# VH-VL binders against q8ixk2r445to577: the designs that were tried, part 44

Target 1, 133 residues: q8ixk2r445to577
Amino acid sequence: FFGMLQNKGLTDYCFDYNPPDENQIVGHQVILYLCHGMGQNQFFEYTSQKEIRYNTHQPEGCIAVEAGMDTLIMHLCEETAPENQKFILQEDGSLFHEQSKKCVQAARKESSDSFVPLLRDCTNSDHQKWFFK

## First folded at step 16 (VH-VL)

Design n12
Fold by OpenDDE, look of step 18:
Structure n12 (fold): chain C 133 residues (1-133), chain A 120 residues (1-120), chain B 107 residues (1-107)
Amino acid sequence: as target 1 above (133 residues)
Amino acid sequence: EVTLKESGPALVKPTQTLTLTCTFSGFSLSTHGVGVGWIRQPPGKALEWLANIYWRDTKYYNPSLKNRLTISKDTSKNQVVLTMTNMDPVDTATYYCARIPYGDYYFDYWGQGTMVTVSS
Amino acid sequence: DIQMTQSPSSLSASVGDRVTITCLASQDISDFLAWYQQKPGKAPKLLIYEASNLESGVPSRFSGSGSGTDYTLTISSLQPEDFATYYCQQHDNRPLTFGGGTKVEIK
């Protein structure tokens, strides 16, 4: 699966990654933004290694969850996907993070009108449902 | 200041189609994240969600009424229109349009509502 | 569909009283719960969204709490203008659903 990774609940919001430096794409948080498909900041790929790859850049980035965090951070992809980069996109649309055993939820950034994908306890929330478009 | 106002017939005969218009100001449906929804409330009863429409023309309907509902927008006129076919006396209610922020599912500003009675 | 059950359906209280209204969801709604106030002949007014976020302009005596399936609206000190019907609404899943309402009446 590849393309825009769109949330079912938060209408017309997609995974978005805009690193401040296009030549250094790792270390920043993945956010949610309007699904516009413009540029390369909203193109992701779900791989057979259970990675969510930001593959519009070389080297390729992979979404990871750092220890103790509930945010999604861009790391470099590895030949063998590390545990913190493994996600299961289930048939029901839930995006399950294997290591934390939590689901990715579209969430409001506290006290703002910005939104981010965050790890939360898995529920049947539309905000935890994702699909590629 | 955000305002919404519903307009349409106060009386509809059974089997006829209801057309309601929501005219709003203070915001635009061209703004990212903005939506407008319709909610109805039968006299003395609870609220029931009908449909949402968003800035990119994404539409959602209550499945229980989906086949009867059509929601559309005219961004240039700041209007949202709801049509409901095959009206029945059970559809008698106050119909509200309300603003939705941030592509969400709650309503932060409401119109005053318009009472629609379905009767022969 | 997610069913929202409010309790009580009605209550009587006096000015200055602490009032608590409960909303129970048929499933975990992940804190996506809104509260509205409705006065007779008027449209609902948003009080709280996402379980605990107070809408701008809403008095601080209103507060929301809860998690999972259980949520509460609290009025710390009831004021004369607070006598109304209150509704909860889950904004987690479509179709959007409201509670049955709680009428707060003057004792």
Scores: ipSAE 0.916, ipTM 0.959, lowest interface PAE 0.5, mean pLDDT 96
Fold by ESMFold2, fold request of step 19:
Structure n12 (fold): chain C 133 residues (1-133), chain A 120 residues (1-120), chain B 107 residues (1-107)
Amino acid sequence: as target 1 above (133 residues)
Amino acid sequence: EVTLKESGPALVKPTQTLTLTCTFSGFSLSTHGVGVGWIRQPPGKALEWLANIYWRDTKYYNPSLKNRLTISKDTSKNQVVLTMTNMDPVDTATYYCARIPYGDYYFDYWGQGTMVTVSS
Amino acid sequence: DIQMTQSPSSLSASVGDRVTITCLASQDISDFLAWYQQKPGKAPKLLIYEASNLESGVPSRFSGSGSGTDYTLTISSLQPEDFATYYCQQHDNRPLTFGGGTKVEIK
């Protein structure tokens, strides 16, 4: 799948990647932002290797979760997807991270007005459901 | 300051269509990424969710109301309109419109409500 | 559809009392629970969202707790202006559903 990756429970919010330095795309956190489709920040590809790729740049970025962490961070894609970059987008819309066995949830960043995708124990929450559009 | 106000008829007859207008200020459905919902409360009873509309015109309806509801917005007038068909005396209630922050499903600011009585 | 069961349906209390109200969801709602206060003839007012986050301007004597299916609203020291009906609402899944309400009355 390719497009904007949207949350069901946080209506009209999309995965967004906007690194502070456009020349260094790795190591920054993926956020959620109002879906708009302008520019390249909200377009991702879900690949046959179960990667979520940010492929608007070279070298391409792949979303990862580092061991023991719950944040989604941009890493460089590898020829064979490492385990921490593998996500299963299930038929019910849940986004399952294989290595951690947790699901991606739309979460408020601290007590702010900002939102991020984070790993949480899997539930049937609409805030853990995602779809491409 | 965020305010919402409901307007519409106080009395309708069974089978008629109810049209309610929510007029709001202090926010916009075009630029703030919020929504407006409708909730009703029969006298002495609990709250029941009716419908939501969001800034990108995404709409959700309570399925228990058998597709009797239509929600729409006029962003230039800061208005949201709810239409409910085939009114019945059991639909007698106070009807509220309320703001939804962040595309979520909860309501942070409510209008004062408007009482609608359905009787022959 | 997520059923919300609120208890008690009513209670009597005195100014200064600690009051607790419970809300049970028919499935795990992942802390997506809101609490509202409603005074007679008035609209509901948001107190708490996401189970434990106080809405701006809500007094600190109000607190929310719980997880999974079991949630609690606590008023640590009841004030005269707190006599009202309280509703929980899950904001986890559509359709949105409310508890039946708890009326807090003066003893």
Scores: ipSAE 0.704, ipTM 0.898, lowest interface PAE 1.3, mean pLDDT 91
Fold by OpenDDE, fold request of step 19:
Structure n12 (fold): chain C 133 residues (1-133), chain A 120 residues (1-120), chain B 107 residues (1-107)
Amino acid sequence: as target 1 above (133 residues)
Amino acid sequence: EVTLKESGPALVKPTQTLTLTCTFSGFSLSTHGVGVGWIRQPPGKALEWLANIYWRDTKYYNPSLKNRLTISKDTSKNQVVLTMTNMDPVDTATYYCARIPYGDYYFDYWGQGTMVTVSS
Amino acid sequence: DIQMTQSPSSLSASVGDRVTITCLASQDISDFLAWYQQKPGKAPKLLIYEASNLESGVPSRFSGSGSGTDYTLTISSLQPEDFATYYCQQHDNRPLTFGGGTKVEIK
């Protein structure tokens, strides 16, 4: 699967990654933003290694969860996907992080009108359901 | 200031089609992230969600009524239209349109509502 | 569909009283719960969204709390203008659903 990764509950919001430096794409947080599909900032790929890959740049980035964190951070992809980069996009649209045993949820940043994907306990929430468009 | 106002017939005969128009100001459906929804309330009863439409023309319907509902927008006129077919006396209610912020499912600004009576 | 059950359906209170209204969801709604105030002949007014976020312009005497399936609207000190009907609404899953309402009447 590839394209914009859109949330069901947060209507017309998509995974978005726009690093400050095009030559240094790792280390920043993935956010949610209005779906527009422009600039390749919202193009992702779900691979057979269970990665969510940001492949519009070289070297390619892969979404990872760092120890003790609930945010999604861009790391470099590896030949063999590390455990903290493995996600299961399930049939019902839920996006499950294998290592943490949690689901990716669209969430509002506190005291703001911006949104981010965060790891939360898995529920039947529309905010935890995702689809490629 | 955000305002919404519903307009349409106050009386509809059974089996006829109801067409309601929501005219709004203070915001635009060309503004990213916003939507407009329709909610109805029978006299003395609770609220029931009908349909939502968003700035990208994404549409959602209440499954119990979706076969009867059509929602559309005219961004240039700041209007949202709801069509409901095969009206029945049980559909008698005050119909509200309301604004949806940030692609969400709640309503922060409401119209005054328009009473629709279905009767032969 | 998610069922929203409010309690009580009605209550009598006096100015200055602390009022608590409960909303129970048939499933975990992940804090996506809104509260509205409605006066006779008027449209609902948004008070709280995402369980505890106070809408701009709403008096601080209103507050929302809860998690999972159980949520509460609290009016710390009831004012004359607060006598109305209150509704909860889950905004987690479609179809969107409302509670049956709670009428707050003057004692």
Scores: ipSAE 0.927, ipTM 0.962, lowest interface PAE 0.5, mean pLDDT 96
Fold by ESMFold2, fold request of step 19:
Structure n12 (fold): chain C 133 residues (1-133), chain A 120 residues (1-120), chain B 107 residues (1-107)
Amino acid sequence: as target 1 above (133 residues)
Amino acid sequence: EVTLKESGPALVKPTQTLTLTCTFSGFSLSTHGVGVGWIRQPPGKALEWLANIYWRDTKYYNPSLKNRLTISKDTSKNQVVLTMTNMDPVDTATYYCARIPYGDYYFDYWGQGTMVTVSS
Amino acid sequence: DIQMTQSPSSLSASVGDRVTITCLASQDISDFLAWYQQKPGKAPKLLIYEASNLESGVPSRFSGSGSGTDYTLTISSLQPEDFATYYCQQHDNRPLTFGGGTKVEIK
């Protein structure tokens, strides 16, 4: 699938990636932002290797979660997807991270008006449901 | 200041269609991922969710009301309209409209409500 | 559908008392729970969202806690203006559902 990756429970919010340096896309956190489809920040590809790719730049970025962490950060994609970059987009819309055995949830950044995707124990929450548009 | 106000008939007869208008100010459905929802409360009873409409015209309905509901918006007038078909005396309630922040499912500002009585 | 069960359905308390109201969800709602206060003849007022986040302008004597299926609203020192009916609402899944309410009355 390719397009804007939207949250079900946080209506009109999408995965968004805005690295400070277009030539250095690694190591920054993926956020959620109002879906707009403008520019390059909200377009991702879900690949046959179970990657979520940010491929509007070269080298391509793949979303990863480092061991013991819950934040989604950008790594370089590899020819064979590492385990920490594998997500299963389930039929019900849940986005399962294989290595951690947790699901991606839309989460508020503390008490702010800002939102990020984070790993949480899997539930049936609409905030853990995602779809491409 | 955020305000919402419900308007519509106070009395309807069984089988008639109810049309309610929510007029709001202090925010717009043209921006910000904001929504407006409708909730009702029968006299002396708990709250029941009816429908939501969001900034990009996404709509959700309470499935227990089996296609009796239609929600729409007029962004230029800052209005949201709910219609409910085939009214019955059990639908007698105070009807509220309320703002939904962040595309979520909770309600941070409520109108004063309008009482609708369904009686022959 | 997620059923929300509030307890108690009513309680009597004195000014200054600590009041605890509970809300039980029929499934894990991942902290997506709101609390509302409703005074007679008035619209509900949002107190808390996401189980524990206090809405702006709500007095700090109100707090929310809990996780999974079990959630609690606490009023640390009841004031005369707090006599009202309180509702929980899960904002985790559609359809949106409310608890049956807890009426807090003067002892």
Scores: ipSAE 0.707, ipTM 0.900, lowest interface PAE 1.3, mean pLDDT 92
Fold by ESMFold2, fold request of step 19:
Structure n12 (fold): chain C 133 residues (1-133), chain A 120 residues (1-120), chain B 107 residues (1-107)
Amino acid sequence: as target 1 above (133 residues)
Amino acid sequence: EVTLKESGPALVKPTQTLTLTCTFSGFSLSTHGVGVGWIRQPPGKALEWLANIYWRDTKYYNPSLKNRLTISKDTSKNQVVLTMTNMDPVDTATYYCARIPYGDYYFDYWGQGTMVTVSS
Amino acid sequence: DIQMTQSPSSLSASVGDRVTITCLASQDISDFLAWYQQKPGKAPKLLIYEASNLESGVPSRFSGSGSGTDYTLTISSLQPEDFATYYCQQHDNRPLTFGGGTKVEIK
């Protein structure tokens, strides 16, 4: 799949990657932002290796979760996807991180108006359901 | 200031179609990531969700009402319209429209409501 | 459909009392719970969203807590203007569903 990765429970919110230094794409957090499709910050590829790739930039970035963490961080993609970069997009729309055994949820940052994807215990929440447009 | 106001008939005959208009100010469905929903409350009873419409025209309906509902918007007039077909006395209720923030499923500002009675 | 059960259905309390209202969901709703206040003859007013986030302009005597299936609204010191019916609403899944309400009467 390729396109904008959208949340079911936060209508019209998408994965967005906007690192503070566009020349240093590694190590920054993925956010959620209103889906607009303008520019290249909201386009991701879900690969046969179960990666979520940010491939509008070279070198390509792959979303990872570091051990013991709940935040989605950009790493460099590798020829063989490491375990911390593998996500299973299930038939019900849940996005499962195999290594952590947790699901990606749309979450509010500390009562702010800002949203991020975070790992949480898997539930049937619409806020844990994702689809490509 | 955010305000919403419901308008429509106070009395409807069984089998007729109800059309309600929500007119709002203090926000726009063209420039914000918000929505408007409709909720009803029969006299002395709990609230029941009916439908949502969001700024990019995404729509959700309560499935228990078996496609009796249609929601639409006129962004230039700051209006949302709910149509409910085949009205029955059980549909007698106060009908509210309310604003939805962030594309979510909760309601931060409510209109005053309009009472609709369905009787012959 | 997620059923929301509130308890008690009504209660009486004095001005200054601490009041606690419980809302039970039929499944884990991941803290996606809102609380509303409805005064007689008026529309509901949002108090709390996401279980514990106080809506702006709501007095700090209101607070929400809980997780999973069990959620609580607390009024730390009941005021005369708090006479109302309180509703919970899960905002976790469609269809959106409300609790049956808790009527708070000032004794």
Scores: ipSAE 0.721, ipTM 0.906, lowest interface PAE 1.2, mean pLDDT 92

Design n12
Fold by OpenDDE, fold request of step 19:
Structure n12 (fold): chain C 133 residues (1-133), chain A 120 residues (1-120), chain B 107 residues (1-107)
Amino acid sequence: as target 1 above (133 residues)
Amino acid sequence: EVTLKESGPALVKPTQTLTLTCTFSGFSLSTHGVGVGWIRQPPGKALEWLANIYWRDTKYYNPSLKNRLTISKDTSKNQVVLTMTNMDPVDTATYYCARIPYGDYYFDYWGQGTMVTVSS
Amino acid sequence: DIQMTQSPSSLSASVGDRVTITCLASQDISDFLAWYQQKPGKAPKLLIYEASNLESGVPSRFSGSGSGTDYTLTISSLQPEDFATYYCQQHDNRPLTFGGGTKVEIK
């Protein structure tokens, strides 16, 4: 699966990553932004290694969850996907992080008009359901 | 200032199609993330969600209405139109259109509502 | 569909009273709960979204709390203009659903 990773509950919002330096793409938080399909910052790939890969840049980035965090951070992809980079995109649309046993939920960032994907306890929330478009 | 206003017939006969228009100002459906929804309220009863439409023309319908609903937008006119087929007296209600912020499912600004009576 | 159950259906109170209204969801709605105020012959007015976020312009005497399936709207000190019907609405899953309402009447 590849393309824009769109949320069901937060209508027309997609995974978005726009690193300040295109030559150094790691270390920043993945956010949610309006699905526009323009540029390279909303193109992701779900791989057979269970990665959510940001492959529009070299070296390629993979979404990871750092210890003790609930945010999604861009790391470099590894030849063998580390445990903190493994996600399961289930048939019902839920995006499950294997290591934390949490689900990715579209969430408002601190009562702002910005949104981010966060790890939360898995529920049947539309905000925890995702699909590629 | 955000405003919404519903317009359409106050009286509809059974089996006829209801067409309601929501005209709004203070925002545009070309604005990313914004939507407009329709909600109805029978006299003395609770609210029922009908349909949503968003800036990218994404549409959602209440499945309980059994495909009787069609929602559309005309961004250039700042209008959203709702059609409901095969009206029945049970559909008698005040119909509201309301704004949806940030691609969400709640409504922050509402029209005054328009009463629709279905009767022979 | 998610069922929203409000309690009580009605209550009588006096100006200055603390009023509490409860909304119970049939499943975990992950804090995606809104509260509306509706006066007779008027459209609903948004008070709270995402369980506890106060909408701009809404008096601070209104507050929302809760998590999971149980949520509460509180009016710390009831004012004359607060006599109305209040509705909760889950904004977590489609179809969107509202509670049955709570009418706050003057004692």
Scores: ipSAE 0.928, ipTM 0.962, lowest interface PAE 0.5, mean pLDDT 96

